# Ledger of designs, part 399: VH-VL binders against q9vpl3

Target 1, 224 residues: q9vpl3
Amino acid sequence: RGKINIQRPKAPHYERARVVAVTQPKYPELPKAKSCFKTRAERTQQQQENPYNEIIAREVRNWLDHSRLVAFFHLSSITADDIFRVRVQLHKQNLHLKSYGSKIIEQAVKNTRYEAIVPLFHSNHCIVFSPDPEKTAALLRIVRRVPQMVLLGGIVEETMLSRNQLVAYAQMPGLHAVQAQLVQTLSQAPGHLIQQLQAHQNSFVQVLDVHAKNQMNEETPKST

## First folded at step 14 (VH-VL)

Design cc11 (framework fv_imvotamab_arm2)
Fold by ESMFold2-Fast, scan of step 14:
Structure cc11 (fold): chain C 224 residues (1-224), chain A 120 residues (1-120), chain B 112 residues (1-112)
Amino acid sequence: as target 1 above (224 residues)
Amino acid sequence: EVQLVQSGAEVKKPGESLKISCKGSGYSFTHYWIGWVRQMPGKGLEWMGIIYPSDSYTRYSPSFQGQVTISADKSITTAYLQWSSLKASDTAMYYCARVDYGEYFGFDYWGQGTLVTVSS
Amino acid sequence: DIVMTQTPLSSPVTLGQPASISCRSSQSLKHSYGNTYLSWLQQRPGQPPRLLIYKISNRFSGVPDRFSGSGAGTDFTLKISRVEAEDVGVYYCMQATQFPYTFGGGTKVEIK
C-alpha cells in the first residue's frame, strides 16, 4: 500500500457522500437528454453538499461528545512522513489527530458553550481528541518535537483552557483531586479564558506574519 | 454488504499457542476499528480489546492486558487474536466486531464467533 | 471500571405481551459534551450478538419499531411493546462512554 497520508481519510468522506446521494429524495427520470440530465445532476450535487456538511458535523460532535481532552493546533506545512510518525505516536497514547473544515467545525459547535472556538480555525488547523485527559502530558511531549504543530488551546472536562493553562494542567501530578482543583480554579472566569484564547491566536498570527517576512528577506542572499 | 468472517472452531490442550482470525469485507477495513469480545459457556459478554487496522494501534481491557495479543494485516483485511499459552479457563466463544466511532460509537456488525475449547 | 447491572435476570413473557428490561450503571454514562453511549444488544440462541439500540434510544438499521430505549444518567430501560417468538434470547446493555467498555450481565427473554 503506497498510501501514507493518514491525515486525509478519503474513504470515510467518500462513503458519506455516497450515503447522502442514496438517502436524498430522487425523482424517477431518465437521463437521456444532456441538458435535462445536467440540470437534475446539478440539483442533486447541491443537495449532496448541504446534507454532507451535516453528516460530517455530526461526526465532529461525536468526537467532541466522547472526548474529555480536545486540543487545538495550528498546522504549518508538514511532510507526509513527519505527520505519519506523529499520528502513530499519538495513536499509541489513545490520541486521535483529525482535521475538519472551519464551516463544519462551526456547525458542530453551534449553540454550544464552545462556539467561541470557531475563529481558531480560519487558518490551517488540526484537532487532537482523547477520551483520557491524563494523556495531556503525553500529547504535549509528542508535539514538542513537531514545530509545524503550534498549540492554541483546548478543552478539558468541558472547560476551555488557554495554551498556558493546558500546559499547566499537563504538568500536574496524576492526582485526580489536584487536577480537578486546577480545572475548577481556571474555570472561575470563562469570559477571560475566551479572551485569552483569542489574544493568543492574534499573537500567533502576528508572529507568523513577522516570520513570513523574515523568511522572504532570508531568501534574497541565496545567490550571493 | 458488511461482513466479518471468523476462523473455525479450535480444540487445544493447556500450554499450546493459538491464533484465530476475523476477515472483514464489504467496507473500508483500515477505517474502522475491530474489537474482540469473549463469552464463556453460559456467561455474558466481556470486552477484550480493540485494534485500528490502519496503524495497528491496540487498546486492551485491563483484565486481558498481557493475556492476549491483538493484531491485524490490512493487506488481507484480517484481524487476529492470539494466545502464547492457553489455559482451561480460556474455553469460550470469541467474537470479533466492527467498531464505529462515528454515528453508533459501538459494535455495529459482528462475526459468527469462534469456539475455543481447551481441555486437559 | 463502570459496572453495569441488569434486572431481571430472566423475563418470561406471553406472546404479544410487553417486556421491559432495566440497566443501571455505577456512574453516569453521560459524556461531558452531552451524548450518552449506552447500547442494547440482542443475542438469539446459537447466534452472535446484534446491535439493537445505540445512544439510549436510536434503533439500528433493520431493527423493528416494537423495540424502544429510554433513560438518562445511570438508569436505562429497553422495552419490547409486543413480544414475538423471534425475540427470544439474551439482551445486554453496554456502555462505550469510558474505557474499558463494559456489559450488563444479561437478561434472558423467554416465552411462557
Scores: ipSAE 0.005, ipTM 0.439, lowest interface PAE 14.3, mean pLDDT 76

Design cc12 (framework fv_imvotamab_arm2)
Fold by OpenDDE, second read of step 15:
Structure cc12 (fold): chain C 224 residues (1-224), chain A 120 residues (1-120), chain B 112 residues (1-112)
Amino acid sequence: as target 1 above (224 residues)
Amino acid sequence: EVQLVQSGAEVKKPGESLKISCKGSGYSFTHYWIGWVRQMPGKGLEWMGIIYPSDSYTRYSPSFQGQVTISADKSITTAYLQWSSLKASDTAMYYCARMDYGEYFGFDYWGQGTLVTVSS
Amino acid sequence: DIVMTQTPLSSPVTLGQPASISCRSSQSLKHSYGNTYLSWLQQRPGQPPRLLIYKISNRFSGVPDRFSGSGAGTDFTLKISRVEAEDVGVYYCMQATQFPYTFGGGTKVEIK
């Protein structure tokens, strides 16, 4: 029985070869499913520079440049009504809630100091702008009541802050309060210094007084 | 409260120049676009163009390109629409409106309108 | 330019009855960013236009809940569930998806 050469199988008989050729499953060419996977990059490249993007990007840039407080939020399943309510509350505090497309944000911040914020805008998001950094506490108070708004980070006084840093910032006493505390501390320093400087003098006077009293007692003649 | 207040009604003759105004108040004027909309008597609304007051960037409808000039003075929070030479066909109500791209993507607040009448 | 077609031109309605206005665009109003920038405006007699609905179905501030917007792509509808006397006026749809922005021809809502 000839060793079946597994490495070089003998060509099948012509008839068998025909049957095998005919019975080879013609796998339907997978419909070239337009690879829905156009990479985000490919999708972005095909987006013809819509003049709209420039217009909106201009606005975004203007908000960023003129805001001392910028907060970035992820939106999780929030309704239009809920957003509206939040917007009204924020507006009362001179906080401006805006929502822009990620591509617009990218365009707006490209080659700017804000470019680092781009990764924050991969999902549904909103931005709160304010000219007043002191409103950070108010912002956080309002947003705490809105579980659908998740704080991602922000920019305060041109400094990018993490979520935790923003929370910490909001808990800090206002600049004026800190200044007041500093002034109080500084105002107490001279008093302490004076006390320390006088401490030695006072001690010396006490010693002298004791000495004087002792001398007086020694000079009192024992009346026999 | 956000308000747009427009200049008063104008009666002009053909060939005359005209500049009408729209003053914004109650909001940061430089952060929002201002648009102009024409409404001819008994007709619908026509978008004319928009301006960004911060840098005076403008966009016109093709139908109005070269026919009018949109400008703004941010120092006095005022936008303008002007004609170099009026035509009888320019007779219309003109509205200014604030355009928001941050949420509404539309004209959220409107002026009261300026009626322009051009007659011989 | 995107052509906005409104129907009907006139809508006589009995007080308390519903009204429906249709707006059709010549092309899809879906923007590349995924939103559809269709708005509805109300213009009462002798008054400037007022924003009612933005992005198809969102009510603007101060707009009563009897107003609702719906639609997708090229077909949009404004509904008034119970028409009130103050609702008399002309209603316009507006697209802001592409320049130039364009308005529908308007629908006049009147009380019978």
Scores: ipSAE 0.816, ipTM 0.908, lowest interface PAE 0.6, mean pLDDT 88
Fold by ESMFold2-Fast, scan of step 14:
Structure cc12 (fold): chain C 224 residues (1-224), chain A 120 residues (1-120), chain B 112 residues (1-112)
Amino acid sequence: as target 1 above (224 residues)
Amino acid sequence: EVQLVQSGAEVKKPGESLKISCKGSGYSFTHYWIGWVRQMPGKGLEWMGIIYPSDSYTRYSPSFQGQVTISADKSITTAYLQWSSLKASDTAMYYCARMDYGEYFGFDYWGQGTLVTVSS
Amino acid sequence: DIVMTQTPLSSPVTLGQPASISCRSSQSLKHSYGNTYLSWLQQRPGQPPRLLIYKISNRFSGVPDRFSGSGAGTDFTLKISRVEAEDVGVYYCMQATQFPYTFGGGTKVEIK
């Protein structure tokens, strides 16, 4: 038992408790934070007019409309010299490696058949274009030696293909009829394939996020 | 392999019209922008404008808006720079250059230039 | 318009010695999405311009490693580590961050 002294208020404890409550780290609520983040980012882009993005989006749209082969890659950190060497190798095969900002891609593909590819570009990315779908095998041979580039999927003859479907396509002989039949066999409905690509992309992103966090936790001590 | 070949030198009098050309080869002409750059004798470089050959969309520098016309004919992989009425102040070397936003975000290959001389 | 100012106007240099060219913009060249679109061009006597460096520091195809670019915001530098006879010419910086695209006034590199 003891008598509390009301003439000496617990200001330090009250201030400490209040400061702790205010300064306590509050990580964004993942579902709500993602929803609010997407809505806010989209609204900010709509309110901030950028005529320059429209010009670049025109270029992106043209590449998509006039390429019979489009391949999407996740791109890990890579030096300018290394990406330059890859670009030179690709150019010899009429394969054109391009990098565009995610928001420019979104603007280019909105209200088009390609709109569903936007989620593939939420991380670092690049795209390879070619007028010749028979170059898919050459593309995969070149990229096989570039661990920083990870195939996510692509579009062949206006048909969305997953990573595995693109690999299968690359293994077929260079006869257009045989390749076209394979595309039909691998993909029956664009809507179905798009949903499948989004599911695979989400799984891939989750694997990368978990792997990155695990590596960071092992390499970085909790405190010094 | 990428090459931009410009038309030959021109000697004109003030008030005459002129159209010079820039022919692209060794790449997909409709996938790249063509820009025009002026270099007056002994002076630096001035950007005049760009065109996207796929749809003939143009964007001009304010200093050249209404003074020149940029056009392109994708069937013969050729871009053009045209004056309705030349002035002595138009005497300069004119370069065409290819540009791309997905690769270098700048002018990567240049034509050899067309010298335009406007004198009385 | 973004004004691009180059210094010096001329850079006489002995063969094998380094040369440095400065380029300053009247406003930041960093685009709203984090990209900086500054290029360096070389113009040899009687020849058209040639792309040397793009996006501040990236060498273009066929450009020797003695050329390097650096900088951020409004201040940019092109360095030639060991000047060779073929490096004689006028060097221009260019910005493509904002329309209209603008060039620096040029720096003449010459052998003394």
Scores: ipSAE 0.711, ipTM 0.864, lowest interface PAE 1.2, mean pLDDT 81

Design cc13 (framework fv_imvotamab_arm2)
Fold by ESMFold2-Fast, scan of step 14:
Structure cc13 (fold): chain C 224 residues (1-224), chain A 120 residues (1-120), chain B 112 residues (1-112)
Amino acid sequence: as target 1 above (224 residues)
Amino acid sequence: EVQLVQSGAEVKKPGESLKISCKGSGYSFTHYWIGWVRQMPGKGLEWMGIIYPSDSYTRYSPSFQGQVTISADKSITTAYLQWSSLKASDTAMYYCARIDYGEYYGFDYWGQGTLVTVSS
Amino acid sequence: DIVMTQTPLSSPVTLGQPASISCRSSQSLKHSYGNTYLSWLQQRPGQPPRLLIYKISNRFSGVPDRFSGSGAGTDFTLKISRVEAEDVGVYYCMQATQFPYTFGGGTKVEIK
């Protein structure tokens, strides 16, 4: 019936009528085995994002697999013109500045030796890749003039290095073979290196939180 | 400087096969995706598909799936678009363009285009 | 598929005057990371497309500051503050938030 419903008028919004209809129990109760599929809508939305994430994760894995130098940075707000100038300076040194979403990086490094550094990607970040680890000194020289980029750590010759170890590596001249030996000398047990990278990132995040709160407090123009 | 150079114009008959090329230079070819875009005479742009030259992974637009093949040869930094059997409706300008997800997230550099004319 | 609709189909403008192009998507272009992957391309007569704007409002290298992008969700605008003779051409919006990638139908900017 619907022709004469004078005692119970329909909802004024068509959308509200739809919401009421879809929130009503429409389907019979499913057995436990089938009830695990009641999140099919969520799975469908995730599937729409999964192929896209896989494409970008493929690109990230390729950069990681073919770079002897990988440097991780926190990236503060920066204009498109300014970041372009930084990219040009880095490119002249065969240094490639990339930015990827945290979920994509997590997917790319999952089940690899680099998985434990996923927390470095939780905040705004960017990564610099290079096939040439001798360019670490040039990288640090360039980013010293870019206060929006804060070094968190890196990977040299497949070995994870803390910020301080990466800075020390940058001060060492040498051939690739000699540099590989230096990396081994500077490196520590993987667990300890990961802890140092995570501690640095966490401390930096805390500083950023305090700084953000201080900036918000200063936003209010006060005169008394 | 980043450059994509496409092969020259083609004039074909319906039913003939064709393979056109897009050669990249001035960048690390295997680290960037190459996309193909069709523009029919007097019409807008249509995305056909993309390829990742490092491992030849491809993704096609549903409207072009099975109609064309996209491939790449990283040893000569070249991507390809090919048809097994051309139709008159394939007459169009075909562009290759570079895309990556770590910089601009868009088709940043484009080839000059390859005009394909298929006439009966 | 996400459908991209551009208005107007053509925009005749006098040199030095502003021009505005609208782009509407059939679905929100906001990615799960919060970014919106909406780009604007310029195609001058007889030339390949050229990237103008990426992620709604960021100018690509070499693009004059008279070009600006704005918008959110499903409604986006490209503005040219003072049209020059070299700006004649067709402008396309493009989304890269979801496969397949789709383009607007184009807006022809011409001098009158």
Scores: ipSAE 0.667, ipTM 0.849, lowest interface PAE 1.4, mean pLDDT 80

Design cc14 (framework fv_imvotamab_arm2)
Fold by ESMFold2-Fast, scan of step 14:
Structure cc14 (fold): chain C 224 residues (1-224), chain A 120 residues (1-120), chain B 112 residues (1-112)
Amino acid sequence: as target 1 above (224 residues)
Amino acid sequence: EVQLVQSGAEVKKPGESLKISCKGSGYSFTHYWIGWVRQMPGKGLEWMGIIYPSDSYTRYSPSFQGQVTISADKSITTAYLQWSSLKASDTAMYYCARIDYGEYMGFDYWGQGTLVTVSS
Amino acid sequence: DIVMTQTPLSSPVTLGQPASISCRSSQSLKHSYGNTYLSWLQQRPGQPPRLLIYKISNRFSGVPDRFSGSGAGTDFTLKISRVEAEDVGVYYCMQATQFPYTFGGGTKVEIK
């Protein structure tokens, strides 16, 4: 557009929906042939009840409700063998790596205290769940060796924590009471939760920006 | 280790009721779905339905809706498949299998099977 | 319902030689967020099915690297690079893209 558009602050939902539609990875540059667009019949069928999404959403809600540790990651391209090795190490520590589609996560967390996490899942992502928050240190130790998994933040004892706050939590002694006290302390400042969410979103946007630039520079290989 | 252990073989007459079981161990039973799959003698696999043990939500294949009942008891980590009135056409091997929608999106671990024979 | 068609019905192969199994669906298996929920199962004689491959091409835990999956849309292939004696059995493709979940008719792999 030739004109600076300030409409986004007045209609964020529309602008976001437009961005999501345009940023489909298969269609980043040139428009697809007309026959590649969804037909009227395909859209009509999609409007019917989809039990698949509801079934998976039930699973997501159950994990969120019964985990005292939830960690959110951006996931870059990784082989099945590599993710399997990570999953094995995590399972030894009662840490459960799951991946769900963004729309399913949105449906699962809508009208819950977790709704604020939806912006974290604009791209490829995964989540690690555990009933044991003391496993945060083990989680970070394992993930440190996996460059394809970038920590965005998490939830510990129902409190949303940024990447740095999760690292701080992991450094605490193994006494449950001391760890609980830290979590409570981190949540006392006015606007603290909003700052955590904005920090996670900014970190995630940086990761997405790097990924998008790498995709755009796919045509510019190394010269050496 | 993740295990699904099914009840032993059954021999029944048409019209009799039957309830077979599938006991899960080595994982969080309430976080995973259990599906039931039928294999008639010398034939392939047919999906019957699934249950979520956490809240006992069920979804059935249209061809099995009303023919069987799937249930679960999370206190003993066991899922069930039940017939109110067996038919000779119910003779088959019945498998339970765990469904992982957050990891593999498919039937990842299977029970050993329960052979059900229905004859007069 | 999505119909899954497998070819061949039987595949006699010599030990150490490759084997290839085809699976075709009556409609696209691509889910709305881009993943294709096609799996391959192995059933050895007298044993329950075992997951081999999920989401077209990903090997399940403990599955040897001689197994590989490929394909897109409606046409999928399972390959065994060097068939071993323990690979004898029936192989099934399965779709989990829509309900009801459906299986292919099976392909019997035998040593000749």
Scores: ipSAE 0.641, ipTM 0.830, lowest interface PAE 1.5, mean pLDDT 79

Design cc15 (framework fv_imvotamab_arm2)
Fold by ESMFold2-Fast, scan of step 14:
Structure cc15 (fold): chain C 224 residues (1-224), chain A 120 residues (1-120), chain B 112 residues (1-112)
Amino acid sequence: as target 1 above (224 residues)
Amino acid sequence: EVQLVQSGAEVKKPGESLKISCKGSGYSFTHYWIGWVRQMPGKGLEWMGIIYPSDSYTRYSPSFQGQVTISADKSITTAYLQWSSLKASDTAMYYCARIDYGEYFAFDYWGQGTLVTVSS
Amino acid sequence: DIVMTQTPLSSPVTLGQPASISCRSSQSLKHSYGNTYLSWLQQRPGQPPRLLIYKISNRFSGVPDRFSGSGAGTDFTLKISRVEAEDVGVYYCMQATQFPYTFGGGTKVEIK
């Protein structure tokens, strides 16, 4: 066999007791030397002109326009089985986990109020959408047990919120008027919000780097 | 539970028009693309095109562009595949399938198929 | 258009034995986004296709762990570790890296 398998306590519903996941190493994304030297003009032009990009951008725009809750996460290496389990838990709460390329997000949000979010997507990321902002507490409860997903911030009722503001929103009573007042009170200028979200990304990268270096010491193998 | 339910089998003569349907349920219909796939008797699968029900944007395979029309009515969560004039070579099983680019980037749920038989 | 070639055309297999299906593309399926959009579908006799594997190696909901996918670039493999009676059917690879989307010709898995 030679396969490394981890049987998780919570498996996808389709095969709870029998689902086995392979765990991937967790470390920060590395820049590619080839991209740093010279990018072929033809490849760059093809990427910019590719109509496939606009198809996906349409989907992204639709999710943004029809979601009253949008949460942005940094995403570390995670097995398909683990992300599937998270996706199933989120779906039960009408929370939809999506992953899109950074260039697609930029195309989708250009010339919109959302263009300030583009800097959040320089590293691996994912987004959770919901039509129901009351589900913010459920979202944070679910992702609390997923260390590979680090909350960066979000948009609630069209208002951009930092991580701390979104956490505060989630902890308030489920009173509609109180929640609306909190969103207004916590609103920030886009520039300041982006700075806070970028700082959180940098802090998370440092945490991942320490974790990766500790694992490289081989005190315990990845599959133990 | 995500379901795509297609209309029943059709028997037509060459030159006749036809419109078959694919009704989605158990998910946000306007947030997912619907694709159409043809399978001729005893043959493999051929992608025909996709539609985004939210704005009715379509993308066709070059082999099917001008041959069929794909449309959707989001008020009744239904996508359609239509021919203005059927040919005997249109005899096939037609499947609708859901695809999204933010989750699996693959046709994840499929309808049961609609058999279209065109003969004189 | 990207041409998808599957081998073998048919794979007679004894119950409980492994089966392996190969899929080759005429050009690399790695998208500029960094992902490879290669999926595997199963079609049992008289039934619609069913998604088994997406993005080369990721198993879809409800798919038994005896199914696994691997590969990179232009060469991809679907493996069934221990074939069961319900695994009889035709298997297709599909690429969604660029338009038009294309399918392999199919591989028929049957019990000998």
Scores: ipSAE 0.747, ipTM 0.878, lowest interface PAE 1.0, mean pLDDT 81
Fold by OpenDDE, second read of step 15:
Structure cc15 (fold): chain C 224 residues (1-224), chain A 120 residues (1-120), chain B 112 residues (1-112)
Amino acid sequence: as target 1 above (224 residues)
Amino acid sequence: EVQLVQSGAEVKKPGESLKISCKGSGYSFTHYWIGWVRQMPGKGLEWMGIIYPSDSYTRYSPSFQGQVTISADKSITTAYLQWSSLKASDTAMYYCARIDYGEYFAFDYWGQGTLVTVSS
Amino acid sequence: DIVMTQTPLSSPVTLGQPASISCRSSQSLKHSYGNTYLSWLQQRPGQPPRLLIYKISNRFSGVPDRFSGSGAGTDFTLKISRVEAEDVGVYYCMQATQFPYTFGGGTKVEIK
């Protein structure tokens, strides 16, 4: 009984081959699912320069140029109501929460110093703008209560900061506090210097006093 | 509080020029768009155009293109709507309104309106 | 231009009763960015328009909860759950999805 070569099965008899060929389930070619995914190219081509993009891009640029604090957030399954609540809280602190399309942002920052932010906007996102960098701590405090807002990074005083850097920045004492500390430290320095300069003089006077006392004791004749 | 205050009512004759104003306050005037809307007596609202005060970029409705001029002076946070030659058909209430594309994408705050009457 | 059609033209309503206003657009108002920029405005007699609803269903600041917006694509609805005397006026839908911006013809809400 010849060893059935499992690796090279003998071609089936012609009749069997015909039956197998006819009985092969013709799986209907899956309707070429019109890949609902309009190719990025098709999406880009159909995006005829919607005059809207230019208009909104102008606005985005203006916000970026005039903000000293910009924070970028990813939005994870946040409701409209939640966004509204956050917006109200932010607004009370003169923080402006805005949401723009990724394409608009891309257009707005193209060939600008902000171009590096484009990769941050691949998903649902929002931007918080402020003219006051000191509001960073307030911003983070508000956002901590909103788990759906994930800080991605930001721009403070024209410097791009990572998430961690932004958090660290918020924890730093305000410029005024640092200045005050500096002034305090500087104001104490002269006092310390004077003390050090006087220390030698005081020591010398003490030694002289001891010497004078010893001499007085030696001059007292033992009245026998 | 965000406020838009418009200039007072105007009575003019056909052929006269007119410039009405809309002053914004309580917000950064240069960051938000200002639009003008016409409302003819007893009629609905008609969008006329918008301006971005930061750079005075303007866009008009085709129906109003060439008929009016929208301008802004950011130094005094004021937007303007002007006619070179008024027609009787220009008799209407004119509203300025702020539009925020980053939040509402709508006219969120409105002026009180300026009534323009053009009569012979 | 996108034509906005509102119905009814007039809506007489009894105090405390609900009101519903429909707005239909000639084209889809869904923007390429996925949002639908439909808003509802209220204009009380002798007053300027006031924003009520933006992006179909979001209430603007200070707007009572009795106002609600709904819809998708080309069909939109503003509902007032309990009409109050202060709700008398003309209501307009507005599309900002495409230039030129266009308004509906308005719906007059009156108290019976």
Scores: ipSAE 0.844, ipTM 0.924, lowest interface PAE 0.6, mean pLDDT 88

